# Designs tried in a protein design chat: VH-VL binders against ENHANCER OF AG-4 protein 2 (HUA2). Part 25

Target 1, 142 residues: ENHANCER OF AG-4 protein 2 (HUA2), of Arabidopsis thaliana (Mouse-ear cress) (q9xer9r771to912)
Amino acid sequence: EAAISRDAFEGMLETLSRTRESIGRATRLAIDCAKYGLASEVVELLIRKLESESHFHRKVDLFFLVDSITQHSHSQKGIAGASYVPTVQAALPRLLGAAAPPGTGASDNRRKCLKVLKLWLERKVFPESLLRRYIDDIRASG
Key: E = the ipSAE of ESMFold2; O = the ipSAE of OpenDDE; V2 = 0.75 times the mean of E and O plus 0.25 times the DockQ between their complexes.

## First folded at step 21 (VH-VL; framework fv_nepuvibart)

Design B5 (from A34 with heavy chain S52T; at its last look DockQ between E and O 0.72; V2 from the best seeds 0.65)
Fold by OpenDDE, look of step 21:
Structure B5 (fold): chain C 142 residues (1-142), chain A 125 residues (1-125), chain B 107 residues (1-107)
Amino acid sequence: as target 1 above (142 residues)
Amino acid sequence: QVQLVESGGGLVKPGGSLRLSCAASGFTFSDYYMHWIRQAPGKGLEWVSYITSSGSYIYYADSVKGRFTISRDNAKSSLYLQMNSLRAEDTAVYYCARESLTREYNPWAGYFDYWGQGTLVTVSS
Amino acid sequence: DIQMTQSPSSLSASVGDRVTITCQASQDIENYLNWYQQKPGKAPKLLIYDASNLKTGVPSRFSGSGSGTDFTFTISGLQPEDIATYYCQQYDDRPLTFGGGTKVEIK
């Protein structure tokens, strides 16, 4: 069952689009994966996808999925909240490094990631000091 | 068909309170972000507040912070706006509006695909 | 806050005319800009979303363009039923803000 959920999630990443519907479907499946203790593996999969992705717009799509998973988990609590929130927090350097790399070509990515970080700050998803540091880092890289 | 119906508007004295309701039908209410937007007589549109699908997150315009409270009851497909410490400048038609899901993912905001017909709130001594 | 400066505040044109309304944002809002139509005594109606996308069911004479700070709303061939006030609205950041509106009348 765990393997099925994991594979289903990975499959959805291949067809991921920036629509709310697509992100929502992937999010729901990610939440199901958490029930089987796969939160860390899901986040690692997302990081690998981000790091291997050559298209900047696709990186944004993947990071928006990270946002959706994180906020859903934060708001609903339970197993997903206990798993994804701390896991994403720990993985933020890699997630942001891959989603919003330095360079002129990734300016839009930095803009999108900054908006997400500011929203997380507003909604107190992660510690303020941590988010402010990442916000400053992304701004400095631009 | 999608329908939004506001109610609860009326005449109230400055410093008074009023509670607006918005009854939603024709869609899965619990899936949508909902907003309040107001329009003073003969004036433009002013965004007031929004609440996420589950009600976990809310936001207010500075003009109403600390005085207005947005809430929702998904079981009743209803949106509410509790307005306290009302002022003359709060006089307006208040619209409830649905944020569309059929758009590019945007975690911070969107566009309003359906509006109610509004309910008039008049604050006057 | 992001200010939306809409121009003109009012205009009068003849049936069949091309009508152009502009909206300028105080900062770069990419394409996060919508246009609404509000007829007298009615609630606003969404016409254009994300700067240039025509909402389903809206006549093709309505269009939008622009990105960044400068946006344009166009009615190609003004019709009597188009008498209304039109508003732009940004959703790049909170608070959500509207332009001041443009009242469109027919000569």
Scores: ipSAE 0.563, ipTM 0.872, lowest interface PAE 1.0, mean pLDDT 94
Fold by ESMFold2, look of step 21:
Structure B5 (fold): chain C 142 residues (1-142), chain A 125 residues (1-125), chain B 107 residues (1-107)
Amino acid sequence: as target 1 above (142 residues)
Amino acid sequence: QVQLVESGGGLVKPGGSLRLSCAASGFTFSDYYMHWIRQAPGKGLEWVSYITSSGSYIYYADSVKGRFTISRDNAKSSLYLQMNSLRAEDTAVYYCARESLTREYNPWAGYFDYWGQGTLVTVSS
Amino acid sequence: DIQMTQSPSSLSASVGDRVTITCQASQDIENYLNWYQQKPGKAPKLLIYDASNLKTGVPSRFSGSGSGTDFTFTISGLQPEDIATYYCQQYDDRPLTFGGGTKVEIK
């Protein structure tokens, strides 16, 4: 049941697009995975998809999915909030390193990731000092 | 047809309190972020506050932080603004506005596709 | 806060004229800029989003262009019903901020 949920989420990632509908469906699958204790596996899968993705715009699509999962989990609290929020927090260096790499080709990626980090700061999703350090790191790399 | 109707404006003395409401109809209110925007007589537009669709997140302009409280009741399709410690500079027409939903996922989108007709708040001695 | 400087503050033109309004942002806001029309005694109405996209139902004589810091709003053939104040508004960063407005009148 756990393996089925993980496989369904992984399949959804292959067809992910930057629409509210697509990201919404993937987010619901991720929330379901948390019910089976799979939040760490989902986040690791997202990291690996980001690291292997060759198209910069697709990296943004994946990071927007991370945002959707994180904010839905944070706002709902409960099982999803207890698992995804700390798991994403611990994974932020890897997630941002893959989604917002240095270089002139990824300037849009860095700008979009910065705007998401600023939104998380505004909404107190993660500790303020942590978010400010990541924001500074991305600005220094570009 | 989307409609937003503000009410609760009036005359109040400095230091007083007033509660504005905004009745929404013609759309699924609980899906949308809602904003308050004000306009002093003869002046431009100033953003005041927003609240997310579930009410989980709220943000205020510095000029009103600590004095105003935005809230919503999704069962009644209603948005509210509790205004305390009112000052003369709070005199304005207050609009409620709906933040647009776009087909593309964009967590920071901020254009207001529908506005109410406004309610006047006058703060004077 | 991102400052939005709108020019001119007012203008007067004849029916049929091409009217141009500019808006400058205090920093690069890419295309995260909208234009609103506010007729006297009425609430603002969204005309253009993301600098250049016409909202459905808005007459095609309205247009917008620009990116970065400099934006232009144009009415290609002014009509009497276009008497209003026009506002630009950025959403690149919070707080959301508006330009000071441009009052458009008919001569």
Scores: ipSAE 0.694, ipTM 0.866, lowest interface PAE 0.8, mean pLDDT 92
ESMFold2 (binder alone), look of step 21: mean pLDDT 91; pTM 0.925

Design B6 (from A34 with heavy chain R103H; at its last look DockQ between E and O 0.90; V2 from the best seeds 0.77)
Fold by OpenDDE, look of step 21:
Structure B6 (fold): chain C 142 residues (1-142), chain A 125 residues (1-125), chain B 107 residues (1-107)
Amino acid sequence: as target 1 above (142 residues)
Amino acid sequence: QVQLVESGGGLVKPGGSLRLSCAASGFTFSDYYMHWIRQAPGKGLEWVSYISSSGSYIYYADSVKGRFTISRDNAKSSLYLQMNSLRAEDTAVYYCARESLTHEYNPWAGYFDYWGQGTLVTVSS
Amino acid sequence: DIQMTQSPSSLSASVGDRVTITCQASQDIENYLNWYQQKPGKAPKLLIYDASNLKTGVPSRFSGSGSGTDFTFTISGLQPEDIATYYCQQYDDRPLTFGGGTKVEIK
C-alpha cells in the first residue's frame, strides 16, 4: 500500500502541470504518502526531480507543489503537518537551490520562489528568521 | 448561482461594536478564501481582511488590526466580521467577496469574482 | 504598502469613443493586477484579472494590458451602460490595495 502510494505520487510528478487540479491531485497523493511515513521520501523525490529538471518553468511547477503540500500540511492538523512541515524546512536549501538557481535564465524562478517565501512568512509557516534569510539570499542572487 | 448576502450593518456610536455576517450559497464555501472590503461614502475601495478556506490564515489591514476579527463557519457557509472600538472613519459599506480560484495554480491569487450587495455601517455620535 | 496611482480620476467621453485608464504601481507587481467596474449603488464587478485576462461573460470591448509598474485599462467603444467607476487592484502583496478609481461618464 505504501509502495502503491509512493509510485502513484512519482507518476504524478511526471505529468505535473501548473493547474490547480494537477497540483491538487499531487498534493493529495503526497498527503496519502505521509500516512505511511513517506514524507521524507516524497520531499527527496521532489528535490531529485527539481535537480534533474532542465526546464525552468517546470521547476516552478514543482516548487508550487512543494508550496501546496507545505501549506496544506501546515493548515491541517495530523500526521501530514507533523511530517511535511519540518521535512520541507530542513530541505529548503536544496529545494530553493534547485528551484531558483543563480543566473539570468532563472530570474522568473527566483521571483516566484521569493513570492512563495514571502507568503510563508506572512502565514508563519516557518520561523521568521529562517525565511528572511532565504528571502535575502534569493534577492542577492538576482 | 453564486450568491453572497451581507447583513448586520446599522448605526452605532463611536466605541461601539457591531457584527457583520455574510451568507454564501451556490458554491462550496469551504473551498474559497473570503474577504471583507469596505467603501466609505463617496470614496474608493479599501481592503479590510481575508480568511483562508479553513480559517487557518488571517490577515488584516493596519487600519482595523486589533479592533476587527474575521471568522467563518463553513458548516453554515457564513463569513463574519466582528467590529469593536468602532470609529467614525469605519463608516462604510462593507462587502464580502470571494477570492476566485484560477485554472492555473497561483498561491497568492487575489481577485474577487463575486461580491455581496454590501451592508452599510454608520459610526456617528 | 504598494501604492496604486490611477489616472485620470474622472473622464467624460462620447458613445463609441475609446477610453483609456492607467494604473501605476509603486513597485513591480508583475501582472498581479485586476480591474473592477462599479456602477452607482452597486457592488464592484470583476472585468479583468492578471492584467490582461478578460473575465468570462465580460464584453470584448474591455481589455487590459501592462506588466511591472504600468498598466492600462481600455474600453474600445464606450457604451451608455459603461457609466461607472473603475478600479485597479494589486495582489502582489498584502495589504491588497486599490487605485483611487476613475469615474467614467457619457457626454
Scores: ipSAE 0.825, ipTM 0.917, lowest interface PAE 0.5, mean pLDDT 95
Fold by ESMFold2, look of step 21:
Structure B6 (fold): chain C 142 residues (1-142), chain A 125 residues (1-125), chain B 107 residues (1-107)
Amino acid sequence: as target 1 above (142 residues)
Amino acid sequence: QVQLVESGGGLVKPGGSLRLSCAASGFTFSDYYMHWIRQAPGKGLEWVSYISSSGSYIYYADSVKGRFTISRDNAKSSLYLQMNSLRAEDTAVYYCARESLTHEYNPWAGYFDYWGQGTLVTVSS
Amino acid sequence: DIQMTQSPSSLSASVGDRVTITCQASQDIENYLNWYQQKPGKAPKLLIYDASNLKTGVPSRFSGSGSGTDFTFTISGLQPEDIATYYCQQYDDRPLTFGGGTKVEIK
């Protein structure tokens, strides 16, 4: 059951698109994985996919999925909240480093990631001091 | 068809209170962010507050923060605005508005595809 | 807060005229800009979302363009039923803010 959920999520990432339906399906699978104790595996897979992705628009699609999982988990407060929120928090340096890299060509990625971080600030998803540091870091790199 | 019907407006003295209601029908209310937007007589539109679909996230304009409380009851498909410590500058038509669901995922989407007819709040002696 | 400066504040034009309204944001808002029509005594109605997308059922004489800080709303052939006040609205950041409005009248 656990292996089926993880494999389904991994397969969904290969065809992920920026639609509500696609990101919604992937989010539901990620929440199911947390019920089986697999949140760390899901986040590591997301990091790996982000780090290996060569297309900037695809990096945004993947980071929007991170946002969807994070916000859904934060609002639910259950097993998913207890596992995904701290796991994503610990992974933010790698997630943001891959999704919002410095340099020419990624300025739109940095702007979109900044907007997500500002939304997380508004909604108190992560500690304010942590989010402000990442926001400042991304602004300094652009 | 989507319907939003505001009620609860009226005349109130400064420092008084009113509670506005918005009855929703024709859609799955619990899927949508809901907003209050106001328009003073002869003036433009001013955003007041939103509440997320589950009620987990709430945000207020600075002009009303601490005096107004937005809430929702998803079982009754109803949105509320409790207005306390009312001032003359709160005089306006108050609209409830539905935030559109986009086909494309957008974590900060915010356009209003349906509005109620509005209810007038007058704050004066 | 993002300020939205809309101009002109009012205009008068003849039936069939091309009408242009502009909206300027105090910072880059990409294409996160909407246009609403408010007829006298009525609630606002969404016409255009994301700067240039026509909402379903809105006549094609309405259009929008622009990105960044400068946006334009156009009625290509003004009709008597287009008498209204038009508002731009940004949703790049909270709080959501509206332009001051443009009242459109027919000569």
Scores: ipSAE 0.633, ipTM 0.837, lowest interface PAE 0.8, mean pLDDT 91
ESMFold2 (binder alone), look of step 21: mean pLDDT 91; pTM 0.914

## First folded at step 22 (VH-VL; framework fv_nepuvibart)

Design C1 (from B4 with heavy chain D31E; at its last look DockQ between E and O 0.84; V2 from the best seeds 0.79)
Fold by OpenDDE, look of step 22:
Structure C1 (fold): chain C 142 residues (1-142), chain A 125 residues (1-125), chain B 107 residues (1-107)
Amino acid sequence: as target 1 above (142 residues)
Amino acid sequence: QVQLVESGGGLVKPGGSLRLSCAASGFTFSEYYMHWIRQAPGKGLEWVSYISSSGSYIYYADSVKGRFTISRDNAKSSLYLQMNSLRAEDTAVYYCARETLTREYNPWAGYFDYWGQGTLVTVSS
Amino acid sequence: DIQMTQSPSSLSASVGDRVTITCQASQDIENYLNWYQQKPGKAPKLLIYDASNLKTGVPSRFSGSGSGTDFTFTISGLQPEDIATYYCQQYDDRPLTFGGGTKVEIK
């Protein structure tokens, strides 16, 4: 069942769009994966997808999925919260690096990532000092 | 049909307190962000506060921070605004509004597709 | 905070006229802007969302355009029932902020 959930999630990433419906479906699958202890693997998969993605707008979609998973996990206490929140926190440098790489072509990506970080700051999803550091880094790269 | 009905408004002296309520019906209340927006007599609209679907996330305008408390009871499909230490400048019609998100994923915002009729709060000595 | 400067504060036009209202944001808000109509003694109603999308059920004479800092709301062919105050509202960042409003009257 774990393998099925994992594969379903990976499959969803292939057809991921910026719609609430798509992001929501993928998020639910991610939450399901967490039940089987796959949170780290899911985040790693997202990182790999981000790193291999050539289209900037799709990188944003993937990062919005990260946001959705993170906020859902943060707001819903349980296995998902205990798994995804610390996992995403630990992986933030890689996630942000891949979602908003350096360069003039990624300005919109930086903008979207920055908005997400600010939201996380507002909602105290991660430690303030950590988020502020990443916010500063993104601003400096712009 | 979607309905929002505010209540609890009235006349109160400066420093006093009021508790507003918003009764929601016609939709799954627990799935929506809810907001309070106010309008002073003859003036424009001012956003006051929002509360997330589960109540986990709350934000206030600086003008009401520390004085107002937004809350919700999803079992009762109700939104509340506890207003303490009321000031003359808090005099306004208070609207509850439902936030609806567009089809595209937006982690931080939406628009107000339904509003209540409003309830008048008058703060005067 | 993001300031929304709405212009004009009031206008009077004839039935059938083209009415234009502008809203300027103090910073780039992309297309995160909505327009509302508020008739006297009533709650606001959403007309336009995301700068240019017409809400379902809203007459086609209403439209919105713009992105970044400058936005325009237009009534093509003003009708008597359009007498109201119109507001822009940004949702790019908290606090959510409204324009000052534009009161539209018929001559």
Scores: ipSAE 0.702, ipTM 0.900, lowest interface PAE 0.7, mean pLDDT 95
Fold by ESMFold2, look of step 22:
Structure C1 (fold): chain C 142 residues (1-142), chain A 125 residues (1-125), chain B 107 residues (1-107)
Amino acid sequence: as target 1 above (142 residues)
Amino acid sequence: QVQLVESGGGLVKPGGSLRLSCAASGFTFSEYYMHWIRQAPGKGLEWVSYISSSGSYIYYADSVKGRFTISRDNAKSSLYLQMNSLRAEDTAVYYCARETLTREYNPWAGYFDYWGQGTLVTVSS
Amino acid sequence: DIQMTQSPSSLSASVGDRVTITCQASQDIENYLNWYQQKPGKAPKLLIYDASNLKTGVPSRFSGSGSGTDFTFTISGLQPEDIATYYCQQYDDRPLTFGGGTKVEIK
């Protein structure tokens, strides 16, 4: 059950696109993984995929999936909310470092990640002081 | 056919209250974020508030925060705006608007593909 | 708040004329800009999203261009049914804001 869910999610990551449908399907699989106690493994997979991804546009696709999982889990609460929200919060330095790196090639990445962070601030997904620090850090790196 | 019909507008004195309703039909209401947008006489359009599809996320313009409450009833396909402590500057036609579900994932999207015909709120002594 | 300055406030043109409306944002909003048409007594209608994309069913005489701070909306051959007020609207940042509108009339 657990191995099947993890493998399905990993397979979905390989074909992920920036469509609502693609991100939605991957989000559903991630929520299912949380039922089997795999939220930390899912977030680690996302970090590793982000860190190994060479194409800036695909880094955005992956970070949008992080956003989708995070907001879906936060809004529905339950086991997914109890696991994904704190797990993503702890992983934010690695997630943002990979998705929104400094440098001229990633300016669009930084802008899109800032938009997501501001949305999380608006929706109170994470503590305000934490989000404002990350927002400031990304702005300073440009 | 997608339809949005507002009701509940009228004349009210400053400090008073009104409750607006928006009846939705022709689409799966529970899948869409909904917004209130207003237009004062002789002025432009002003965004007021949104509520997410499940109702989990709500956001207000600073001008109405603390006075207005947006809500929805997905079983009745209805959107509401409770307006308290009304002021003269709240005088406007109030529209409910449906946020478009775009093919590309965009969590901050702000497209309004369907609007109601509006209901007039007049705040005057 | 992002201010959207729309020009002109009103115009009159003949059927068949090319009509141009501009919208300036107080900051860089990339292409996060939409155009709406509001006919007298009617609800606003989305015509163009993301600066240049026509909504399905919108006639090809309508077009939009621009990015950053300067945007243009064009009607390439004005028709009688185009009498309306046109609004730009940004969604780069909250609150969502609209231009002041451009009332288009036929001479």
Scores: ipSAE 0.849, ipTM 0.902, lowest interface PAE 0.6, mean pLDDT 93
ESMFold2 (binder alone), look of step 22: mean pLDDT 92; pTM 0.925

Design C2 (from A34 with heavy chain D31S; at its last look DockQ between E and O 0.89; V2 from the best seeds 0.83)
Fold by OpenDDE, look of step 22:
Structure C2 (fold): chain C 142 residues (1-142), chain A 125 residues (1-125), chain B 107 residues (1-107)
Amino acid sequence: as target 1 above (142 residues)
Amino acid sequence: QVQLVESGGGLVKPGGSLRLSCAASGFTFSSYYMHWIRQAPGKGLEWVSYISSSGSYIYYADSVKGRFTISRDNAKSSLYLQMNSLRAEDTAVYYCARESLTREYNPWAGYFDYWGQGTLVTVSS
Amino acid sequence: DIQMTQSPSSLSASVGDRVTITCQASQDIENYLNWYQQKPGKAPKLLIYDASNLKTGVPSRFSGSGSGTDFTFTISGLQPEDIATYYCQQYDDRPLTFGGGTKVEIK
């Protein structure tokens, strides 16, 4: 069952779009994966996808999925919250580095990532000091 | 059909308190972010507060922080605004509004697709 | 806070006229702007979202354009039922903020 959930999630990433429906479906699958202890693996998969993605807009879509998974997990306390929130926090440098790489071509990516970080700050998803640091870093890279 | 009905408005003295209610029907209330927006007589619109679907996330305008409390009861399909330490400048028609989302994922906002008729709060000595 | 400067505050035009309202944001808000219509004694009604998207059921004579800091709302062929105050609203950042409104009247 764990393998099935993992494969389903990975498959969905291939057809991921910026629609709420698509992001929502992927999020649900991610939550299912967490039930089987696959949260770290899911986040690692997302990082790999981000790092290997050549299209900037696709990177934004993937990061929005990260946002959706994170906020869903944070707002609904349970297994997902206990797993994804700390996992995403630990992986945030890699996630941001991949989603908003340096360069003028990624200015919109930085903008979108900043919006997400600011929202996380507002909703206290992660420690304030940590989020502010990343916000400053992204701003400095722009 | 979607319907929002505010109640609880009235005349109150400065420093007083009121509790507004918004009764929602015609949609799955628990699936939507809800907002309070107010309009002083003859003036423009001012956003007041929002509460997420589950109530986990709340935000206030600086003008009401520490004085107003937004809450919701999804079982009753109801939104509330507890207003304490009321001031003259709080005099306004208070609207509850449903936040709807676009087809595209936007992590930070949507638009107000349905509004109640509003309830008048008058703060006067 | 993001300030939304709406212009003009009021206007009077004839039936059939083209009406233009502008909204300027104090900072770049991309296309995160909505337009609302509020008729006298009524609650606001959404007309345009994301700067240029017409809400379902809204007459096609209404339109919106712009991105960044400058936005335009247009009524192509003003009708008597369009008498109202119109508001822009940004949702790029909290707090959500509205323009000052534009009161549209018929001559």
Scores: ipSAE 0.825, ipTM 0.929, lowest interface PAE 0.5, mean pLDDT 95
Fold by ESMFold2, look of step 22:
Structure C2 (fold): chain C 142 residues (1-142), chain A 125 residues (1-125), chain B 107 residues (1-107)
Amino acid sequence: as target 1 above (142 residues)
Amino acid sequence: QVQLVESGGGLVKPGGSLRLSCAASGFTFSSYYMHWIRQAPGKGLEWVSYISSSGSYIYYADSVKGRFTISRDNAKSSLYLQMNSLRAEDTAVYYCARESLTREYNPWAGYFDYWGQGTLVTVSS
Amino acid sequence: DIQMTQSPSSLSASVGDRVTITCQASQDIENYLNWYQQKPGKAPKLLIYDASNLKTGVPSRFSGSGSGTDFTFTISGLQPEDIATYYCQQYDDRPLTFGGGTKVEIK
């Protein structure tokens, strides 16, 4: 059950693309994992994939999946999937550090991550003061 | 066939109120973000507000914030705009517009693939 | 707010002519720009998204190009049904903003 869901999600990450369909499938699998109490494991896997990913465009794909999971969790009421909001919030320093690193090669990454953070601010997904600090940090790193 | 039909426009005095409706058909209304966009007579287009598919996210242009309220009823496939404290500068044709579901994932997308025919709001003494 | 400056405000051309419309953004908006057609008395219709991508079902005589701050919309062979006002629209930042429009007429 749990192991099957976790393994399906991990396999989906290997072929993830920046399409609505691909990110949607991976998001559904992540929500299934949360039904078995695996939200922290999913977020840790995403962090590890981001940290090990050498291609900047792939880092954006993975961070857009983080966004899809987070907004799906935030916009839903009830227990299923709701645990991703606090779990992602706790992991934001590692997620952003990997997805939007400093340097000239990751300028597009930082622009796209900044847009996601501004959207989260608009939608009140996380505390305003927290999001403004991360927005400022990304702007300062480039 | 996607259709969006606005109604509820008319002549109103400054300070008055008006409620616009947009009836949707030919698509799964509850799956789409919806927008209001207006066009003053002889002028260009101005974005007004959006509401997410479930209604959980709402955002307004500064020019209407605090005076206008966007809402939706997914069971009736209907979008609404409650307009209070109307001013002369609110005079426009008001369009409802559907945000496109594009193939590429883009969390901040702003594509309007279908629009209604619009309803005229005139704010005049 | 991102200001979109569109030119010309109007133009007149013959059937079969190439027409070109430009749009300038007040800041770098990458390719987050769309083009709409609004025929007289009708609602706008999306033609081009992300600067250069033709929406399914739109005739190939329509095209778009550009990135950053300068964008171009072209009709390669003007047809009578192309009489309309054309608008650019950015979605790089909120609020979403439109250009002032270009009215295209047939001589």
Scores: ipSAE 0.796, ipTM 0.881, lowest interface PAE 0.6, mean pLDDT 92
ESMFold2 (binder alone), look of step 22: mean pLDDT 91; pTM 0.925

